# VHH binders against Tetrahedral aminopeptidase 4, part 11

Target 1, 336 residues: Tetrahedral aminopeptidase 4, of Pyrococcus horikoshii (o58468)
Amino acid sequence: MERIVKILREILEIPSPTGYTKEVMSYLEKFLKENEVNFYYTNKGALIAGNHPKPELVVIAHVDTLGAMVKEILPDGHLAFSRIGGLVLPTFEGEYCTIITRKGKKFRGTLLLRNPSAHVNREVGKKERKEENMYIRLDELVEKREDTEKLGIRPGDFIAFDPKFEYVNGFVKSHFLDDKASVAAILDLIIDMKDELEKYPVAFFFSPYEEVGHGGSAGYPPTTKELLVVDMGVVGEGVSGKETAVSIAAKDTTGPYDYDMTNRLIELAEENNIPYVVDVFPYYGSDGSAALRAGWDFRVALIGPGVHASHGMERTHVKGLLATKELIRAYIKWKG
Short names: E, the ipSAE of ESMFold2; O, the ipSAE of OpenDDE; V2, 0.75 times the mean of E and O plus 0.25 times the DockQ between their complexes.

## First folded at step 4 (VHH)

Design f09 (framework vhh_lunsekimig_d3)
Fold by ESMFold2-Fast, scan of step 4:
Structure f09 (fold): chain B 336 residues (1-336), chain A 118 residues (1-118)
Amino acid sequence: as target 1 above (336 residues)
Amino acid sequence: EVQLVESGGGVVQPGGSLRLSCAASGFTFSSYRLYWYRQAAGIERELIASIYSGGSTNYVDSVKGRFTISRDNSENTMYLQMNSLRAEDTGLYYCAKWGTKYSLFDYWGQGTLVTVSS
């Protein structure tokens, strides 16, 4: 198994729904220390890493994932929830999850339609999957609200869904490849480049709030001039993305990416024989979008591995992960 | 409190040698990668050499073969041995350590002046 896939598996198994990123940040700290890459936290909890005192290029990827939060303890002791980010409910139905209390206690559960037994509910196959019609079935002996309150579960507790990682025939299937796939590519690149990172004016930005739209809004080193966003490419109808290639986005919902920066990425992919596609995303925003809307005067471009079934049960390929890593490498080296 | 104190600077003629020291306190010295930077007149502060926690070293091309960085973990001290000094090596030399809270490089010494003059 390729080292990039091993790193990806490790970070996927650490829950990090938006707002609950300390565990995954702890993994990143240990990784950076082992590779002698310096880091600090911004006030919002983003992790900035790099070995150059005046970074002009920031490479940003997000560690936070889609998830949910306990909204209400229902009369039977099970849980109503509120989604964190654009989680596509039908694609998570039947998934196991961990409820994480604010004191750190963990409980198991399953996302289900309310009244899910087919033998007493004719609508099981037809009911629209929305928050009001679904719940988290808690794997505890509970019959009333007070039972669950005694366990220490309350509104505001996080719900993290199991990633369901599988690696087969070069394919990686898992929830949360958006954006842990990009994080893994950066971490694998750091191992390759750790002895020379100080020569390049680059810093890495591990963002904890992308899925709710403000991860990229603040915290950049004052010398920053360019932002290279590493976030998933899209595979599907009307887009060019492939799981076996890095996507270079020319445009998303918030408008075109920087013309010269995008062209340089295309040229570098061609010169280095990196599998790539150029794409236009119809329903897509990123930390780059957040940075620009917040008023940062940056040139911004976005690349990432092609991901199928985004925001649900996702899939990519190790070839796309490696292509993404190599394009980040080529761009960093070109800037030096 | 993290403290870095440079010493060993002075005036030397071209071709001469100087040994700089950086005495460190307030952190676990043996666990950190450490850096020497140079600030020359009209030039922004630039990396000269680094030494990893395990002792591996890196140098900017202009000083390779002339400068040697080393560390003594028992003394909490980092050194820069400078040989075959050139006029272009004139500047303030700073040792630096990682910031761990709000900045990548917020721990700098006061600097030690090296003047190569003929």
Scores: ipSAE 0.135, ipTM 0.592, lowest interface PAE 6.0, mean pLDDT 89

Design f10 (framework vhh_lunsekimig_d3)
Fold by ESMFold2-Fast, scan of step 4:
Structure f10 (fold): chain B 336 residues (1-336), chain A 120 residues (1-120)
Amino acid sequence: as target 1 above (336 residues)
Amino acid sequence: EVQLVESGGGVVQPGGSLRLSCAASGFTFSSYRLYWYRQAAGIERELIASIYSGGSTNYVDSVKGRFTISRDNSENTMYLQMNSLRAEDTGLYYCAKWGTRIYWSTFDYWGQGTLVTVSS
């Protein structure tokens, strides 16, 4: 369905590096108001949405993305940076970005290796891509630090990379499908279910701090018993994930997911003919991991669309987005 | 400003029928989703039926097929037709308008409630 892709495109175009999520939250507020879904913010700025007074199931996805922050204005006026989250630097080299000042002014730039001209640097093809060896080239006429200071740029300003969205032959390619793909699936589901949503004891949790590991640490409705994490599945060697299916995670780095909850998700996928895989993720944590570490007594399971090249130039398929949406729907209805 | 006033409650025998009314004022009635909640002795207030601005309806399973929610936008009134009443349907029935929540368990713009007693 084209609507899920349209929603995804819209939220991808809104910058939301961890710590700078007010713009994307404003989009979500408008969406929820238009669909007559009640919401409130937690103290940390998570958005909780739902129409049932006693939610037992929380469906959580994160709105924050990988990004960077201005660390230092270099002597030539260009910018040193600090990564936000586990951004894979080689896959972002040459990406355009927006520097966002604390006053809201925006400037354009590009992530590059320091001294990037091949004709004066024999190491350009060999140098390891680390923060210390890279910089943001600012698209302004600057020659010294004072020039950039006059523009109003300073350490602490956010850097948001362009998503580079493309939709071709059912494939969606973009940075930040982790986890805006899951957010889009939830929003598209809300449109489908808006006339029946209050029948089910469910709330949706839009998390602003997942990429730095503490989005799921607090803020749950007091009646919460189960947490369904909707985050990307993994496509690659040693895992079963497919871009055209929903992944059901049996285990990640932090241990196994809830046995009964996971089995119910598998049963519902089978009963409803939803394309799915069951997977075991190496090197993976989620808002569910954060909730359990924080001491929440929840049963936790994780599902999501299969994403290729996670934390870099990502790809999924509309079939995987729809499979994810349908499995969330099936689980919510089973809880009715 | 916003007012919701319930009426139509009373005492009825098992198997009987009642029609509840919710008269609304202070907002554009046709533009909002409306709800019926019920609170029985010793039980928390529960959503039993809703009607959306577009006319779609929703019911908890225990009343589905027995209760019918409807609205009259020209009269700014919502109704709950209750048939085949059971002892467990006894309680205070509240009309509510969709609105911003401050607490998860609360809802803005409640009515005062109307008592339904199903006795044998």
Scores: ipSAE 0.022, ipTM 0.476, lowest interface PAE 5.9, mean pLDDT 89

Design f12 (from a07 with W98Y I102T Y104W; framework vhh_lunsekimig_d3)
Fold by ESMFold2-Fast, scan of step 4:
Structure f12 (fold): chain B 336 residues (1-336), chain A 121 residues (1-121)
Amino acid sequence: as target 1 above (336 residues)
Amino acid sequence: EVQLVESGGGVVQPGGSLRLSCAASGFTFSSYRLYWYRQAAGIERELIASIYSGGSTNYVDSVKGRFTISRDNSENTMYLQMNSLRAEDTGLYYCAKYGTRTYWSSTFDYWGQGTLVTVSS
């Protein structure tokens, strides 16, 4: 297995639903220390890393994932939930999950349709999958609300779904390739460039609140002029994305990305023979969108590996991961 | 306690050479990446050169080919050999070491007092 895929597998296995990112940040801290890269935390818990004291380019990727939170303990002791981010419920049905209490205790469960037994419910195949029709079945002997309260589970506890990582014929299949794939590309690049990072005016920003729309809203080094967002490309009808290439987004729902920055990325991909596509995303926002809405006077562009079935059971290819890494490298080197 | 002490600065004519030294104590010298920074009066500090714990080196383009960074792990000393000095090389030269930072945009955790290099007339 390629090193980029090994890194990706490791970070995928660490739960990080939005709001619960300390564990994945601990992994990143250890990684950065081992590679002699300095870092600090913003007040909101974003991790900023780099060896240059006055970065002009910030490369941002998000560590937080879709997930859920315990909303209510049901009368039978099992759990109603609230989604964190735009999680596509049908694609997570039957998935195992971990309930994480605010004291750090962990319990196992499964996301299911309410009344899921086919032999007593003739609508299991037809019922719409939405929060009010589903629940988390807790893997504990509970019969009433008080039983679950005794375990220490409360509304507000996190629910993290298993990623279901598999690597087959160069394809990477997993939940949460959005955006752990981009994080892995950056980490793999750091290993490649650790002996030269201090000569480029770049910092890396690992964002903990992208999936709820405000990760990119604050915390940038004061010298920042350009933001390169590394987030998934889209594979599907009406878009150009490929799992085997890096996507360069010209526009998303919040409007066009910076013209000059986008053209430079295209030129660098062509000059370096990096597989790429240029894309226009119809239903897409990023940490770059959040930064612009927050009033940051940055030039912003977005690239990332093509991901199929985004927000569900996702897939990409190692070629797209490597293409993304190489385009980030080319852009950093072009800056100085 | 970590200490870094620079020496070797002085006044030199354009085209001349100087060798700066950074004597270190209070840490396992061989295990750390070390840095040379330069600061002209009223201007922000600029990274000039670095040397990785494994011996790899990096230079800012303006000094590449003219300056050579090296280290002697047995003496706990880092050097900067400066050749073909130019007027724009004038400034205070600092050696630096940083650890795991909780605050990256600030000053390095450890650096010396600086040594003055003046390239004139």
Scores: ipSAE 0.000, ipTM 0.306, lowest interface PAE 10.9, mean pLDDT 88

Design f13 (framework vhh_lunsekimig_d3)
Fold by ESMFold2-Fast, scan of step 4:
Structure f13 (fold): chain B 336 residues (1-336), chain A 120 residues (1-120)
Amino acid sequence: as target 1 above (336 residues)
Amino acid sequence: EVQLVESGGGVVQPGGSLRLSCAASGFTFSSYRLYWYRQAAGIERELIASIYSGGSTNYVDSVKGRFTISRDNSENTMYLQMNSLRAEDTGLYYCAKWGTYTPSSLFDYWGQGTLVTVSS
């Protein structure tokens, strides 16, 4: 297994639904310390890392994932929930999850349709999968609300779904490749470049609130001029993305990315024989979108590995992960 | 608290050699990465060499093979051996230790600088 895939597997195993990112940040702190990379936290809990005192380029990727939160303990002791981010419920049905209490206790469960037994519910196959029609079945002996209250579970507790990582024939299948794939590419690059990072005016920004739309809204180093967003490329109808290449986004829902920055990325991919595609995303926002809406006067571009079945049971390829890593490297070196 | 004091600068003919020293105090020297920067007249300060806590070194292309950075953890001192000096190497040489990365100040700890003049 390539080191980039090993890193990816490790960070995927750490639950980080938006709002619950301290565990994954602790992994990143240890990683950065081992590689002699300086870091600090912003007030919102973003982790800024780098070895240059005046970074002009920020490379941003998000550590937070889709997930859910306990909304209500139902009369039978099981849980109603509220989604965190744009989680596509049908693609998570039957997934195992961990309920994380405010005191740090963890419980196991499964996302299911309410009244899920086919022998007593004729609508199981046709019922719309909505929050109000689904629930989390607790793997505890509970029969009434009071049983679950005694366990210490309450509204506001986080629910993290299992990633279901598999690596086969170069393909990586898992929930939350959006955006842990990009985080892994950056971490793998840091190992490669650790002896020279100080040469380049770059900082890395590990964002904790992208999936709810405001991770990129604040916290940048004061010298920042350019933002390179590393987030998934899209694979599907009407887009150019490929799992074996890095996508360079020319435009998303919030408009075109910076013309010169995007052209430089294309030129660098061509000069370095990095497999790439140029894409236009119809339904897509990023931390870069959030930064621009918040009024930051940055030049912004976005790249990332092609991901199939985004926001559900995702897949990419190690070739796309490596292509993404190499394009980030090329852009950083060009800035020196 | 942190103090960095450079020495060893001077006037030298093209092709000559100089050894710069940076004496450090106020921090655990062996635990930190250290840097040499150069500022020529009218040009922004540039990184020329670095040395990791573990001893790994890095150089800009213009000085590779001519300059050697080293450290003596027992003496809390970093060195820059400069050989085959050229006119373009003229400038103020600073040693630096990066401070804590902070939101409002990504400020290094710098010495006063030592002047190197390469002239015929």
Scores: ipSAE 0.031, ipTM 0.481, lowest interface PAE 6.8, mean pLDDT 89

Design f14 (framework vhh_lunsekimig_d3)
Fold by ESMFold2-Fast, scan of step 4:
Structure f14 (fold): chain B 336 residues (1-336), chain A 120 residues (1-120)
Amino acid sequence: as target 1 above (336 residues)
Amino acid sequence: EVQLVESGGGVVQPGGSLRLSCAASGFTFSSYRLYWYRQAAGIERELIASIYSGGSTNYVDSVKGRFTISRDNSENTMYLQMNSLRAEDTGLYYCARLTYRSGYWPFDYWGQGTLVTVSS
């Protein structure tokens, strides 16, 4: 297995629903220390890494994932929930999950339709999946609300779904390739470039709040002029994205990306024979969108590996991961 | 506990040479990336050279070909050999260890510095 895929598997296995990112950040700290890359935390908990004292380019990817939070303990002791981010409920039905209490205790469960047994509910196959008619079935002997309260579970506890990682014929299948795939590409690149990072005015920004729309809103080094967002490309009808290539986004829902940065990325992909596509995303926002809305005077561009079935049971390919890594490398070196 | 102590500075004429040393204690020297920084009067500290734990080196363009950074892991010492010195090389030279705390450029461990003066 390619090193980039091994890194990806490791970070996918660490739960990081938006608001609960300290475990994955601990992995990143250890990784950065092993590779002699300087880092610090912003007040919001973003991790910034780099060996140059005056970075002008920030390369940003997000570590937080879609997930849920305990909303209510139901009369039978099982859990009602609230989604974190744009989680597509039907694609997570039947998934195993971990409930994480505020004190760090963990419990297992499954996301299901309420009254899910086909033999007593004729609506199981046709009922629309909504938060109101689904629940988390807790893998504990509970019969009433008080049983679950005694376990220490309460509203506000996090729910992290299992990623279900598989690597087959170069394909990587997992929840949360958005955006852990991009994080893995950056980490693999750091290994390649660790003894020369101080030559380039770049910092890496590992964002903890992208899936709820404000990860990119603050925390940039004061010398920042350009933001290169590394976030998934889209694979589907009406877009050009491919799992085997890096996507270069010309535009998303929030408008066009910077003209000159986008053209330079295209030119670098062509010069270096990197598999790429240029795309226009109809329903898409990023940490770059958040930065611009917060008033940062940055030039912003976005690239990332093509991901199929985004916000559900996702898939990409090692070729797209490597293409993304090489385009980030080319852009960093061009800035030197 | 951690200490970095610079030495080897002095007054030298343009075109001259100096060898700076940075003696380290209180940590596993061989495991850390190390840096030489320079601060001239009225100018912010600037990176001059670095040496990775694995031996790879980097230099700012103004000193390439003139300065050589090296390390002796058995003696816990880093060196900066400075040749063909120019007036603009005048400044306090600091060694620093890569650190992992608290801010945008979080070098916690700086030496006191050693003064290099290049003048006729």
Scores: ipSAE 0.225, ipTM 0.609, lowest interface PAE 4.1, mean pLDDT 89

Design f15 (framework vhh_lunsekimig_d3; at its last look DockQ between E and O 0.54; V2 from the best seeds 0.00; counts 0 for: pae E 11.9 > 2, grease 25.7 > 24.2, SAP .769 > .668)
Fold by ESMFold2-Fast, scan of step 4:
Structure f15 (fold): chain B 336 residues (1-336), chain A 120 residues (1-120)
Amino acid sequence: as target 1 above (336 residues)
Amino acid sequence: EVQLVESGGGVVQPGGSLRLSCAASGFTFSSYRLYWYRQAAGIERELIASIYSGGSTNYVDSVKGRFTISRDNSENTMYLQMNSLRAEDTGLYYCAKLTYKSGYWPFDYWGQGTLVTVSS
């Protein structure tokens, strides 16, 4: 398997629902040390990496994923939950999950509609999927609330869904390609560029709060002028995205990306024969949106691998991952 | 425990040459990326040259072609060969190693540096 896909598989297997990112950050620390890249944490727990003391370009991707949190232990001992981020419930129904207590103990479960047995509920196929009518069925012998309390599970515990990684004919299928695919592209690029990173005024920002809208709100090096967001491209009706190409976003819900920066990315993709598309996203925000809303005076652009079925059971292609990596490389080198 | 000790500075005429040395101890020298940086009077500290653990080198444009960074892993020593020296090369030269969890500045250094003065 290609090294970029191997890295992606490794980080996908580490649960990182928004708010529970220390485990994936530990993987990144080890990776950065092995490649001789300095790093530090911001106060909010974002990891910034780079060997240049005055970075003007920050390349940002997020490590946090959609997930859930235990909201209530139900009378039968199973769990009501609250979504973390814009998780599309129907696309996660039947998925296995891990409940992670605040002391780090782990339990298994499944996301289901309440009263899910078809033989006693004729509404199973018609019922709208909402938090209020779904639950986590806990894989423990519980009959009442107190049984689950004795296990140490309580409101506020994290719920991480299984990624279900598969690599077939160059296609990568998994939950959480948004945005671990972009993280993998950056990590693979760091291996390629590790002996020259100090030449370029760049830092990498691994964001822990993107899926709840404030990952990009703070923590930038004081010399930052430009933010290159690496986040998924969209594949679907009405958009240009392709799993085999890097998407360059001209606009999302929060408005146009920087005109000059976007044009330079297009020019670099053309000059370097990188498969790309230019796109306009109708329902999309990013860490770049958060940075601008927070008042940062940055030029912002966004690129990323095309992802099909975003926020659900996602798919991309190794060609799109490699195209994304090469465009990041080209932009960094152009800034040097 | 970690020590980096610079030497080899001095007064030299324009067009002259100097070789700086950085003697290292207290860490596995061969496993670290190493740097030379310069502090001139009234000017911000700047990175001059770097050498990766695998041997690849980088230089700031103002010294490229004139300075050569090298390392001797058996002696735990890094060098900076400076040729065709100019008045603007005057400054304190520090060696540094990459550090982790260092915050914004990615390099550690030790000692007072070594002074290079280019004048007639």
Scores: ipSAE 0.394, ipTM 0.725, lowest interface PAE 2.8, mean pLDDT 89
Fold by OpenDDE, look of step 5:
Structure f15 (fold): chain B 336 residues (1-336), chain A 120 residues (1-120)
Amino acid sequence: as target 1 above (336 residues)
Amino acid sequence: EVQLVESGGGVVQPGGSLRLSCAASGFTFSSYRLYWYRQAAGIERELIASIYSGGSTNYVDSVKGRFTISRDNSENTMYLQMNSLRAEDTGLYYCAKLTYKSGYWPFDYWGQGTLVTVSS
């Protein structure tokens, strides 16, 4: 297993739904210390890392994932839930999950359709999957609301779904490759560049609130002039993305990305023989968009590994991950 | 408590040499990246050299080929050998340690500095 994939596996195994990113941040702290990289936290809880005193380029990726929150304890003791982020429910049906209480207790469960047994529900295969007709089956001996309450489970507790990681023929299959794949690429790059990071005016921004739309809205170093967003590239109908290449986004739903940065990224990809595509994303926003809407005065570009089945059972390829890493490297070196 | 104490500064003629020392205490010396900074009169403090725990070194262009940063982990001491000194090398030289604390970046832990004066 390639180092970058190993890193990816490690961070995927850490539950990090939006709003509950403490554990993954701890992982990053340890990682950064091991690689002698300085870091600090913003008030919002973003982690900014780097060894240059005046970073002009910020490379941003988000560590938070899709998830859910306990909305209600149902009369039978199981859980109604609210989605965190754009969770595609049909693609998570049957997935195992962890319920995390505010006191740090963890329980196991499964996302299911209500009345899921085919022997009593002839419509089980036809019903629309939505929050109102789905629930978390708690793996506890509960029969009523009070039983679950005794466990310490309450509305407001987090639900983290298992990533279901598999690595086959260079393909990485897992939930939440958006955007832990990019995080892994950045971390792998940090290992490669740790002894020379101070030479380049770059900082890394690990965002914990991208899935809810405000991760990239604040907290940048004051010297920031450029933001390179590293998020997922889109693989699907009507787009050019490939799992084996880095996508350079010319535009997404929020508008075009910076003309000059985008062109430079393309040029660097060509010069360094990095497999890439230029693409236009039809239904896509990023922390870059959040930054621009927040009124930050810097240029923004976006790249990322091609990810198939986004917000569902996702897949990428190690070639795409490495391509992304190399393009980030190339851009950092060019700016220095 | 982290302590960094610089020494070895003085007055030298252009083309001369000095060796600075930084004695460190209060932390696991061998595990940290260390730096030399300098500050000339009226100029902002600037990073000039660094040495990682693994021994890798970096230099700014202005001192490359002239300065050598090194460390002795057994003595908890970092050094800066300065050769072919120039007038523009005049300044207060600081030893610094990498930090992992919120609010410190881009600042590191600093010593009191040692003065280097290059003059004819």
Scores: ipSAE 0.543, ipTM 0.825, lowest interface PAE 1.5, mean pLDDT 94
Fold by ESMFold2, look of step 5:
Structure f15 (fold): chain B 336 residues (1-336), chain A 120 residues (1-120)
Amino acid sequence: as target 1 above (336 residues)
Amino acid sequence: EVQLVESGGGVVQPGGSLRLSCAASGFTFSSYRLYWYRQAAGIERELIASIYSGGSTNYVDSVKGRFTISRDNSENTMYLQMNSLRAEDTGLYYCAKLTYKSGYWPFDYWGQGTLVTVSS
């Protein structure tokens, strides 16, 4: 198992639904300290890392994931939920999850359609999955609301879904490769470059609120001129993306990325024999979109490993992870 | 509070040597990477060398083989031994501790500088 995949496994095992990222940030602190990379937190909890006093390039990836939150304790003691981010309900149906209380107690459950038994409900195969007709079945002996209240569960508690990590023939299968795959590529690169980071005007931004649209809206070093977003590349119909390559996004739903940065990334991929594709993403936004909408005067580009089945049961390949790492390295070195 | 004080600068002829010192206080010296920078008149400060908490060193190409950075954790002091000095080495030399823990970026601690003049 390659070091980049080992790092990815470790961060996937740490729950980090948007709004609940302290534990994954603690992992990053330990990692950065062990590699003698300086860091600090922004007011809303992003972690900024680097050793150069005047970074001009910020490389950003997000650590937060899709998830859910307890909305209501139901009359039978089980849980209604509200999704966090663009959670695709059909692909998470049947997944195991952890309910995390404000006092830190953890309980187990499963996301299911209400009245889920095929032997009494003929609509289970046809009914559209919505928050209103699904629930979290709590793995506790509960029959009424008061039973669950006594456990300490309340509205506002986070629900984190199991990632289901597997590594087979170079493929990584797991929920939440968006965007922990990109984070792993950056962390693996930091190990490679730790002895020379002070030579390049670069900082790394680990964002905690991308999935809800404002992670990239603030917190940048005042010297920042360029933002390189590292976020999942799209594999599917209508795009060229591959799990074995880094995707370079020319445009998404928020508009074109910077033409000159994008051209330079393409040139660097070709010059360094890095497997890449260039795509237009039809339904996509990023921390870069958030930065531009917030009024930052940056050139912004986006790259990332090709990820199949985004926001669902995702898959990528170690070759795509490595291609992404190498393109980030090439761009940093070109800037220095 | 964090304090860095440089000393050891002076006037030297080409080919000569100087040793600069950086006395540090107000932080756990042994836990942090430290840096030497220099600034010629009218030019932005430039990195010269760095030394990791574990003692490994890094140098820019223009000073490799001529300058040696070192640290004494028991005395909270970093050094820069400068040999084979050239006129282009003239400038104000600063030690620095860079950190991202203050909430301002880049937040750094610099000394007042010590002047090195290389002239015939």
Scores: ipSAE 0.000, ipTM 0.411, lowest interface PAE 11.9, mean pLDDT 91
ESMFold2 (binder alone), look of step 5: mean pLDDT 82; pTM 0.818

